# Ledger of designs, part 26: VH-VL binders against q17rb8r558to768

Target 1, 211 residues: q17rb8r558to768
Amino acid sequence: TAELSHLTKNVPIFVCTMAYPTVPCPLHVFEPRYRLMIRRSIQTGTKQFGMCVSDTQNSFADYGCMLQIRNVHFLPDGRSVVDTVGGKRFRVLKRGMKDGYCTADIEYLEDVKVENEDEIKNLRELHDLVYSQACSWFQNLRDRFRSQILQHFGSMPEREENLQAAPNGPAWCWWLLAVLPVDPRYQLSVLSMKSLKERLTKIQHILTYFS
Key: E = the ipSAE of ESMFold2; O = the ipSAE of OpenDDE; V2 = 0.75 times the mean of E and O plus 0.25 times the DockQ between their complexes.

## First folded at step 11 (VH-VL; framework fv_romlusevimab)

Design i3 (at its last look DockQ between E and O 0.67; V2 from the best seeds 0.00; counts 0 for: pae E 5.8 > 2)
Fold by OpenDDE, look of step 11:
Structure i3 (fold): chain C 211 residues (1-211), chain A 119 residues (1-119), chain B 108 residues (1-108)
Amino acid sequence: as target 1 above (211 residues)
Amino acid sequence: QVQLVQSGSELKKPGASVKVSCKASGYTFTSYAMHWVRQAPGQGLEWMGWINTYTGEPTYAQGFTGRFVFSLDTSVSTASLQISSLKAEDTAVYYCAREPYDYGEFDYWGQGTTVTVSS
Amino acid sequence: SYVLTQPPSVSVAPGKTARITCGGNNIGDKSVHWYQQKPGQAPVLVIYYDSDRPSGIPERFSGSNSGNTATLTISGVEAGDEADYYCQVWDYSSDYVVFGGGTKLTVL
């Protein structure tokens, strides 16, 4: 459809859970409206749709993450198992509707780069500290929980040499955000941030809380 | 190639019953929904309902409950429409139409079956 | 119940452009499909999802949908285009299929 030809306008929105950049998001799609949405995404060749959590006031949150369809298994009864991975973050500009599912005009989010050398140094230090804390947290989890996380989300991504190479920053931050048992509203606030420093600070706060 | 072949024309008296068949070929029968559409002489298309070819569950539009029954014979890839207690107003061409599940469009149609109810 | 409204008839000269409208409340929020039906024949899908064409349908056929009106446009109308045209939607709120009343296109 014409609406799916542009990834910034009339983007189909799956209203369900939080999604994050680089984080796998497997879906079992059984609702007709979303079955249609997925099929259209494949048919148009975009193979993408947005994921947003529900919002009581606006139907769905103002921020979300694009999901890239890697594979779809269509079941005989019409359901589908969809293998997706998080892509770009976005802010919702306008909400719409198409055949029962939500759509949105969106703008992509990217981190603001830090240019000052001193700030970069400080950011690196903070990053390394929080990473270590995250590792410690994960290692101290009970074996059962650790296994569940690994099965669902995979291993924690390793540290990157260049913290600002990706528009969304280090992948491990998103992995961690996905596995931490925090309120979706809190997760959403972190998702919306364009500052890696701010994200790291919030993540550190969460880790401290669960330590 | 996808084909939907319907049974031949029927002439019935009021109160009688008729069964219209729609045989599908060229595709996996249970992978597509089958809809029924009626068209009275000189009138427009009227949706009657549909049947899930996988589960066998029929859904009838308002006005097509009771006397209208959708059924399947999956062994021969055939959908059927039975109309009981026929009335003069049931005189119409009846179409089966294939729908990709959840898409909403009918991409292939049967040739239609004319059912005439006259005393 | 959701209702689709079509003009009962449209006339166009050969080579000209015909536009057939289909009205419905917030129809732009729905995908509109169009069918061509020639006398004594079954309907044929000519446009689906507002503007997509099935294989075998000429490029002369196009569709648009916004607001409260969907439009089937036939450019370079030929005598063979004379037929009844029906718009159709799936109302996902009620899970009903809804057809328009049909438009008879006459090629003058």
Scores: ipSAE 0.749, ipTM 0.888, lowest interface PAE 0.6, mean pLDDT 94
Fold by ESMFold2, look of step 11:
Structure i3 (fold): chain C 211 residues (1-211), chain A 119 residues (1-119), chain B 108 residues (1-108)
Amino acid sequence: as target 1 above (211 residues)
Amino acid sequence: QVQLVQSGSELKKPGASVKVSCKASGYTFTSYAMHWVRQAPGQGLEWMGWINTYTGEPTYAQGFTGRFVFSLDTSVSTASLQISSLKAEDTAVYYCAREPYDYGEFDYWGQGTTVTVSS
Amino acid sequence: SYVLTQPPSVSVAPGKTARITCGGNNIGDKSVHWYQQKPGQAPVLVIYYDSDRPSGIPERFSGSNSGNTATLTISGVEAGDEADYYCQVWDYSSDYVVFGGGTKLTVL
């Protein structure tokens, strides 16, 4: 119970790649500092750590995503195979260090729900349009690339009837951002958004660029 | 239960050699690093280095890169320390200590082996 | 190169609280481990990762670490706590294990 307060203070940060809510993030950990960090997360029972991309100015980005540890296999030579999935998004408030790995104080992000009936209608229309564009893009991929995505990330999540039910919005949005080869700065911009409308609009721009 | 059992105490003359063994039980030997620590009479703990129990690769602390050799026999879960050309200053208790490859704590220690070097 | 500084001795009356310090530059950025060693015996791990207790170590043993000082705290000190206490870290920059010089705890 006391360990729950540590999920926002001195949170261990893996500085590597972009992670997204609900998206698997398999890791092959070869650095002793990150193996240490992961073993501690298991031993303390929190079984999670933050993932952030690097930043030239601040060591790591101001936004990231928690990874929930599903399974770890420690190899005899010191390497680890770590099975994780994305959880809550966060903003970095304060940066620190412990035993060679980064830490942060964080605050969690949730989408702001729209309540206006006309805005809800427009949001559903935009969602359905962008979802269709995403499906079309995926079906038009070469068989090799589609197979690689399916192997690594699984199938695209099905559309959700209640677009605002989940705190992070529809899962398919995050899956799509994970598989698209976009600039990390653009990915961070989308990760930080608390507006589903803005997120869908940015995803639409990405899809038209790659079409 | 985890145990590290070391070989018995040794009385040696200067110039001789000694081999201290450390037999592990109760865990997967190759999953933990083995460290060597010495303690001269009335003195503190002095780290000597460690050996990777899977690869057999030793690492020696500064000052221990000559006459001190770490080795393994994984078939009997045993780490060994050999000291050649013994000097009076080598008189100490020698400990093996297990470390979980996390740059961390020494959670289990051997009982210690007293090596006495006298003329 | 990295140095841990401990007081040579600490005296505490039975039932009182003992505090043993371990000084080092930015030691708060390191994990500190503590060992108890009674005469003629091997060291025993009593605190690791600054504040965690191994199985079998009483709750009256606690640890803290911030800034330039780590502290081992023993509340309700008993005669059986008389021992030498060592702090230990890894020095990441040199890949070197560092022990403090030890602190003799006397219960009078």
Scores: ipSAE 0.080, ipTM 0.644, lowest interface PAE 5.8, mean pLDDT 89
ESMFold2 (binder alone), look of step 11: mean pLDDT 94; pTM 0.957

Design i4 (at its last look DockQ between E and O 0.74; V2 from the best seeds 0.76)
Fold by ESMFold2, look of step 11:
Structure i4 (fold): chain C 211 residues (1-211), chain A 119 residues (1-119), chain B 108 residues (1-108)
Amino acid sequence: as target 1 above (211 residues)
Amino acid sequence: QVQLVQSGSELKKPGASVKVSCKASGYTFTSYAMHWVRQAPGQGLEWMGWINTYTGEPYYAQGFTGRFVFSLDTSVSTASLQISSLKAEDTAVYYCARGPYDYGEFDYWGQGTTVTVSS
Amino acid sequence: SYVLTQPPSVSVAPGKTARITCGGNNIGDKSVHWYQQKPGQAPVLVIYYDSDRPSGIPERFSGSNSGNTATLTISGVEAGDEADYYCQVWDYSSDYVVFGGGTKLTVL
């Protein structure tokens, strides 16, 4: 079935919230359609499904993030809690339906690596500047809000030595985007970016807006 | 080994009541919904509804909201169907069937209980 | 309400292939489950999720589902395959279970 197709055709889509690579996304599942979707994912061994936000024009957004299932446990009222973490980003190519939930044919997104040595140097300088700004923003939060973020999202990921090693870029960028109280349109724009420079620039603008 | 064992056949007069039981074994009873399916003589399968074996909440198909009551005794892993004010048209085989709490399949069925309503 | 349509009967010679259809509007968007019921017995699941086969069901049983038609296919038909066959879906708009009317398979 779609769950065994290298996860690019007829991929099951949970239409709910914004998800990001490497970021936990805990879910409460009560609808029969999504309970089926998750049970089949586990039965086939795929343990993955796509997450997209809703869209009034097309039912769900053109970009999303795969979620990997870490744990599923039942609640007394018959609901289940699904612990997931974000994986690869994708673009929606074609939309479908199965058993009341959305499906999609997708293509995965990866950052385009910068090759020029001067551009790599400039990228490192920009990264270090924006990382410092993010740390300052986080340190200046009131204690209650900082504690809430740590409890829900965990600690900010450590800086990475090679900024371009991971196909989605540095994990701290995604963590920061997940915790910032930003309009989904801006979040979706950053999710779709294949340039780390553009992502860092956008994050910088967001941090400036909230400071 | 999953099994659903139903109570024995019943011969009833119109206006009486009947209770069909379905005892489950070989699995965690509250992890699956219990469905009831009717089959009149020479006819096809007709879904009557299901009961949530964890919460005890029943859900009845459109034609089964009046005289039909689903119930549980989770201490003995048993689901029951009670039919009151029996009519001749209630003559059928009644099956219990296990299903997941989603749009899944009925993988195990009881052997069926024949209820005959005749004056 | 959602309706599934099956032919009342299908006849097939031993060793040949039987095809039993289940018609429904956009049935390809639903998972189809198939049950075999021999005389005097409870139904037995033979295909689920359109094409998956439970353990213990021979490879001769297969299923497909697209558009408005799902099909149960039994190759190398044996006398022991004589039974009534029912398709079943969930109507996800109402959360109701829907059975087809059943098809009697006769092996001549």
Scores: ipSAE 0.667, ipTM 0.855, lowest interface PAE 1.5, mean pLDDT 91
Fold by OpenDDE, look of step 11:
Structure i4 (fold): chain C 211 residues (1-211), chain A 119 residues (1-119), chain B 108 residues (1-108)
Amino acid sequence: as target 1 above (211 residues)
Amino acid sequence: QVQLVQSGSELKKPGASVKVSCKASGYTFTSYAMHWVRQAPGQGLEWMGWINTYTGEPYYAQGFTGRFVFSLDTSVSTASLQISSLKAEDTAVYYCARGPYDYGEFDYWGQGTTVTVSS
Amino acid sequence: SYVLTQPPSVSVAPGKTARITCGGNNIGDKSVHWYQQKPGQAPVLVIYYDSDRPSGIPERFSGSNSGNTATLTISGVEAGDEADYYCQVWDYSSDYVVFGGGTKLTVL
């Protein structure tokens, strides 16, 4: 369908949990509407759909993350296990419906690049500090929890040399956001931010809370 | 190649029973749902329901409960429709049709089975 | 129950374009599939998910769906296109498959 041919208009939306750039998001799909959605995503060749958390007022949140389908395993009973990974963040412009699943017109989000050298330096310092705090937090977790996180999300990504190379900033920030046991509303606020500094600041605040 | 082959035409009297079979081949039988569609003479297509070929669970549309029974013989990749207490109004061509488990399109159809109920 | 409405008949001259409509409440929010049925034969899928064509179906067949109307378009109509055409949707509210009443296409 036309809606699946364009990733900015009538993007199919899976309403379930938070998704983040670069973070794996395995899905077990059993509802017919989402089975259909996944099948169509593959048929049209897009192999993408949006992920949004539910919202009491608007059906689903104003922000989400695209998921790239890496692999789909169709079970004999019609269920699917879908291997996906987070791609671009987006803001919802318009909501729609197709075959029982939600759709949206979206705009992609990208970080605002910092150009001032002093600001870049400060950003680097903040980044390194928060990264260290994150590592410390993770290392201090109980073995059981640490193992669960590693099994589900994989290892924490390493620091990047260029903090502004990716439109979504460093991958470890999203990994950390995914594993931190915070309210989805808080996670959503971070997802919507276009400033790495702001994200790092919020993440640091969360880490402090859990330390 | 995917094929759905149905049993032959049936002539029955009112009150009798009939069983229409649909043998599937060319694909994994349990990977697709089997739907049943009725078409009375000179009329349009009418969806009767479907059966989950993996679990064996049938789902009947309104108006097709009670006398209509969907069943499977997975050992021979066959879906069956049984109609009991036949009425004249049951005279129609009955089709089996393959569809995905997401209520998508029917991409393959049986050739149809004509059931005539006449006194 | 969800209802699909089709014109009972459409006539078209050879080489011309036939348009068969399928009306339904917010049908644009549903994927529409189209089937061709020739006399004495089983239905054949000609369009699925509004506008996609199965393998083997000529490019002359196309589909669109928006608002309250889906349309099957057959360009360059041939005598062999004479058949009954049915639209079909899945009503996700009731989990019912719904067919239109069918349209008889006559090639003049």
Scores: ipSAE 0.856, ipTM 0.923, lowest interface PAE 0.6, mean pLDDT 95
ESMFold2 (binder alone), look of step 11: mean pLDDT 95; pTM 0.962

Design i5 (at its last look DockQ between E and O 0.69; V2 from the best seeds 0.68)
Fold by OpenDDE, look of step 11:
Structure i5 (fold): chain C 211 residues (1-211), chain A 119 residues (1-119), chain B 108 residues (1-108)
Amino acid sequence: as target 1 above (211 residues)
Amino acid sequence: QVQLVQSGSELKKPGASVKVSCKASGYTFTSYYMHWVRQAPGQGLEWMGWINTYTGEPTYAQGFTGRFVFSLDTSVSTASLQISSLKAEDTAVYYCARGPYDYGEFDYWGQGTTVTVSS
Amino acid sequence: SYVLTQPPSVSVAPGKTARITCGGNNIGDKSVHWYQQKPGQAPVLVIYYDSDRPSGIPERFSGSNSGNTATLTISGVEAGDEADYYCQVWDYSSDYVVFGGGTKLTVL
């Protein structure tokens, strides 16, 4: 269908949980509407769909993350286990429906680059500080929780030399956001930010709270 | 090659019962719904319901409850439709059709079974 | 109950384009499938999910769906295209399959 062939208009939306750039998001799909969505995404060759959290007012949140299908395992009873990873962030422009699942017209989000050298320096310092705090937080977790996180999300990504190389900024920030036990609304606010500085500041605040 | 082969034509009297079979081949039988579609003479297609070939659970459309029973014999990849207390209005061609579990299209159909109910 | 409405008949000259419509409330929000049925034969899927063609179906067959109307288009109509055509959707509210009333395509 047209909505599955173009990833800016009528993008199929899986309404479930938060997804983040570069973060794996395994899914167990059992509802027929989403089974169809997954099948069609594969058939059309896009192998992508959007992930948004539920919203009481608008059905699903105004921001989300694209998920790239890496593998699909079909079970005999029609269910599927889908291996996905986070791709581009997006803002919802228009909402729709198709065969019982939600669709959206979207625009992709990218970070605004910082060009001033002094600002870049400051950003680097902030980044390094927050990264260290994140590492400390993770290391201080109980072994059981740490193991669970590692099993589900993998290891925290390493620091990048170029903080602005990726349109979504450093991967470890998203990993951390995914593992922090904060309210989805808070996570959503961070997901919507186009400033790495703002994201880092918010993440730092969360870390401080849990320290 | 996917094939659905149905049983032969039936001539029955009112009040009798009939069982139409649909044998599937060329695919995993339990991976698709088996739908039943009725077509009265000179009329359009009418969906009767489906049976989940994995669980054996039937779902009947409105108007096809009671006298209509879907069943399976998974050992031979066969779905069956039984109609009891046949009426003249049951005269039609009955089709089995394969449909995915995600409620998609009917990509393969049986050749149809004509059931004629006459005194 | 969800209802699909088709014209009872459409006539077209050979080589011309036939358009068969299928009307339904917000049908654009549903995937429409089309079946061709020739006399004495079982239906054959010719279009699925609005516009996709199964293997073996000629490119002359195409489909579209928006708003309240889905359309099956047959370009370069041939005598062999004379048949009944049915649109079909799955109503996810009721989990029922719904067929249109069918359209008889006559090639003049």
Scores: ipSAE 0.803, ipTM 0.906, lowest interface PAE 0.6, mean pLDDT 94
Fold by ESMFold2, look of step 11:
Structure i5 (fold): chain C 211 residues (1-211), chain A 119 residues (1-119), chain B 108 residues (1-108)
Amino acid sequence: as target 1 above (211 residues)
Amino acid sequence: QVQLVQSGSELKKPGASVKVSCKASGYTFTSYYMHWVRQAPGQGLEWMGWINTYTGEPTYAQGFTGRFVFSLDTSVSTASLQISSLKAEDTAVYYCARGPYDYGEFDYWGQGTTVTVSS
Amino acid sequence: SYVLTQPPSVSVAPGKTARITCGGNNIGDKSVHWYQQKPGQAPVLVIYYDSDRPSGIPERFSGSNSGNTATLTISGVEAGDEADYYCQVWDYSSDYVVFGGGTKLTVL
């Protein structure tokens, strides 16, 4: 019988790419170890695993994102196409191995809410400004690059009425990080942030650099 | 209902050949490896290898790369083991077992085929 | 190649608990599968992925795996549990299957 706290201990880790909350992450799974990992997650009913980028010093990064399995399409030769979407962000506490793939003990991250009325007002002003900058950046891309982004990532998520309702903040922020051609260290840094203000400030800095 | 039904027991003389068949039913035959496992009298289980039922490509364990041949007839969902130039030490029960296309478990086994090699 | 070591036999009184060990270097990093084989019969999967139980296997069967030892535990042992028990892993370097030598469980 599965234990819910099991999702924070010996969590299976797919070491491949950067994943973000709310962002689809389609995978092509061909290695026997990862095929086993996927099948085991379905059999146990957890239907999720962690995604981390590689790290030269620790095999994989200290932060990652859980992927929720939405669908698995098994190919005739045993390979599979796995439709996933990003869920909760996490910090790696301890690293391990099982069945040839990496594992981790993790702790989940979520944003710390701002409650001061003046700070909420300032946060909304910053949000609306950076959102406008992101829209302008996207609209000013050459048609080829814009089309590639739309094909691979879909359209930018709509603004959200309550900026702090979601545990990870606005979905459009994560979509933008997924599409921006930035250094993985910046992407990982933003993934680890628990302050929406800091995240928006970093995004603004990135957009200004590419303007 | 998943079922693996093997051919009947065989009594052979040294130097002959034998073909053990394993007919699968109740599942998609080409979606699982078929493994072969040998058990000599009074001995433990010995993995002989597997065959990829989609591609037909066999993999043989060390020591089984000579006189042992795995084959398929996917039109009748059947895997076969052929042993040529039979020796007395080939006397054993031979099992087929289904395994997933990963590092998984053997969840269904055939009933076993006893091959006896005696002069 | 990777080697699994099992005791040749284990004896247990009826109603007591049997523990069958499977030793291997860093076996805790592998998934261990267990099979029961009664005389004249094919093996039957009783535990997979260290501790998972297939449908139809009694809760008396449990498994654990850490460090260099995996253990199959059968509580409330009955005469019908007399069988040979095999552990099995994959050797990821060769993609070969490895069986333990088997353990004969006797209920006295």
Scores: ipSAE 0.541, ipTM 0.786, lowest interface PAE 1.9, mean pLDDT 91
ESMFold2 (binder alone), look of step 11: mean pLDDT 95; pTM 0.958

Design k1 (at its last look DockQ between E and O 0.79; V2 from the best seeds 0.00; counts 0 for: pae E 4.0 > 2)
Fold by ESMFold2, look of step 11:
Structure k1 (fold): chain C 211 residues (1-211), chain A 119 residues (1-119), chain B 108 residues (1-108)
Amino acid sequence: as target 1 above (211 residues)
Amino acid sequence: QVQLVQSGSELKKPGASVKVSCKASGYTFTSYAMHWVRQAPGQGLEWMGWINTYTGEPTYAQGFTGRFVFSLDTSVSTASLQISSLKAEDTAVYYCARGPSSSGEFDYWGQGTTVTVSS
Amino acid sequence: SYVLTQPPSVSVAPGKTARITCGGNNIGDKSVHWYQQKPGQAPVLVIYYDSDRPSGIPERFSGSNSGNTATLTISGVEAGDEADYYCQVWDYSSDYVVFGGGTKLTVL
């Protein structure tokens, strides 16, 4: 029943930074409460915890992203090096506390699939246009910035054959949002979106601003 | 086979000092904190503090910040507790216990060292 | 300073269920660990993180933690379960480890 509590109830929450589906989120963890949280996750086999940005009024934001633990190295000096990647997005339903770290009851978010054939065609057209704009932006980056992105995040994910196959939509969208210097409140708004059309429209606006 | 083996019981007079040793085996000594727990006769368990076995930095509970000193010899995987200016109230069993940090559980304990202070 | 309160003693007939409580303000927000100590012996961890059981501890030992009370439950009590039982938490606010006062379990 410990694994069930980590799926949607009493989910451990790391309150730190913005995380996105499919995007690596390397962490250096020094606070004892978060070291305990991560160690417990490994011991129970769930190997997951939620990531949320802080919130002035509620301690942490109403939306976040699960991080999947790929590797952990506990350093003797009290730090932990944690290699994670973003998984499912979620909305916070209820807040709690355990051992000094936050917990939450959550519901997972998935994109709403478009079923109408004309709307699917329009969505594909928008996707292909915005993807082309993103590729052009990345190709036109100064060498130093491109190298830093490649070193830290890797290359832009290739476009996906089925836009609606993944519950969170295309991975390249999240990669782009992670590498662009976008205002945190705007980032949180995009994370919460269940419409691929809205997400693509916002990405297009961002790319136009940076072009 | 994780094992913590403590030094033998001690009979001391007030004002003397004592050093209780705790030798660890069966695991990487510097990867786990060492805690000290006191139990006076007929009494409960009392946490005294812990030492970071990699850095050597001790943390003492309130009431243990004077005459009690935690130390290490990592070359022989040994933690030690030294008690100076012994008082009759220091009569107790002293345990070492392994844990991840102050925030964790104590999964392995030494057998205990009885320190008796009498005039 | 955070305080854990345990009853000084609990008596239970063989084969019955013993429940040992550990009271603390908002203890449900803390992980509770339980230790068994027999006379002349070192403590032994029997429950950690409220309800998890170390390898080698019988399934009749279980734990729960909610609100202001954590409970160690021993079903099918045997004479060999006679011991002192301690609860323990980490108080994040003070960064101290805190033990309860202990409960003597008598099987009669």
Scores: ipSAE 0.347, ipTM 0.763, lowest interface PAE 4.0, mean pLDDT 90
Fold by OpenDDE, look of step 11:
Structure k1 (fold): chain C 211 residues (1-211), chain A 119 residues (1-119), chain B 108 residues (1-108)
Amino acid sequence: as target 1 above (211 residues)
Amino acid sequence: QVQLVQSGSELKKPGASVKVSCKASGYTFTSYAMHWVRQAPGQGLEWMGWINTYTGEPTYAQGFTGRFVFSLDTSVSTASLQISSLKAEDTAVYYCARGPSSSGEFDYWGQGTTVTVSS
Amino acid sequence: SYVLTQPPSVSVAPGKTARITCGGNNIGDKSVHWYQQKPGQAPVLVIYYDSDRPSGIPERFSGSNSGNTATLTISGVEAGDEADYYCQVWDYSSDYVVFGGGTKLTVL
């Protein structure tokens, strides 16, 4: 849409944590610059902004995820509680600044589709294996941690019949990436991948480490 | 409709005090900050500061500390500016203006209150 | 302190285009708002966030902001446009609101 196309230039960037496609990302906004950013996002009708982790060299990471504002509560004291969900992944092309918050020109990321039937078969097998491992990992967590994850992120998404239907692949992969206690740099590397196979491989590696 | 109605013109002597009021209506008073802007005769707009209408916390611009006090009466959706120890240079039109606490676009203004300080 | 600089006056013939500039260090990194003030009246917001128009403001009014200069453009100037115009920013570093010195627009 025209609205989305407009959000490729001078996209406001919230520099905070990792965000992922389809994963809810609730925010409590108290800094003036970000309060302004959120307000502007609502006023313009875009209701979107980018989320990136901080980077010591470039202010914020080269990759991030768009957040869609589903709801915003403006508090009387100027703070805001923002209900957001992850949308498209992006790569930063150019960095800027506006009213104290960062902006970026971006390009959206989408997975490269696998066309070979044998490769698709292999991908399915890998997917199913890793999904099973993920379920096992989650079930073996202590009740306290399991409950916390469920409260914050919700349940793990179910397996999809078509692994390549969404441009970001299966939702459960992102859910898992969000809940795994790994270094943001590692998470960022996975976020930047355009191959589902590569993501699954990395996720499997992480699961093995925590098993 | 949003309205900001200010108190009437004031004529004061040097050393006296004045209190300008700004009554808000047509919106939730505590949802927006109230800013104060001064305009001396023939001069430009000068931002004086703002008050958080929810917390009551005032912020004063440089040069407007000490003799200038922002206050609220939330029960009647009114912001007030008090100037003590008035000087001739305080002669100006004073405006209240609605704006956000995190930025400074003022979408609604009071009609202004003329304060004249003369011996 | 952050400073905004405006020309003291601009003159334009009816039907022509008036451009009022507002200069500031890296002002392009700030959102600029514009106010119109007619004699004896309170200021009226005519442009906000560089280029957006409030409801009720004619399309003849437009704004731009880049680099060190923001510009209010009034196309098809009418006699009723004669007024003082002020640019304004919020300085995130100081959390202060800053006004320009104002520009008197005269319609010849």
Scores: ipSAE 0.742, ipTM 0.885, lowest interface PAE 0.7, mean pLDDT 94
ESMFold2 (binder alone), look of step 11: mean pLDDT 93; pTM 0.950

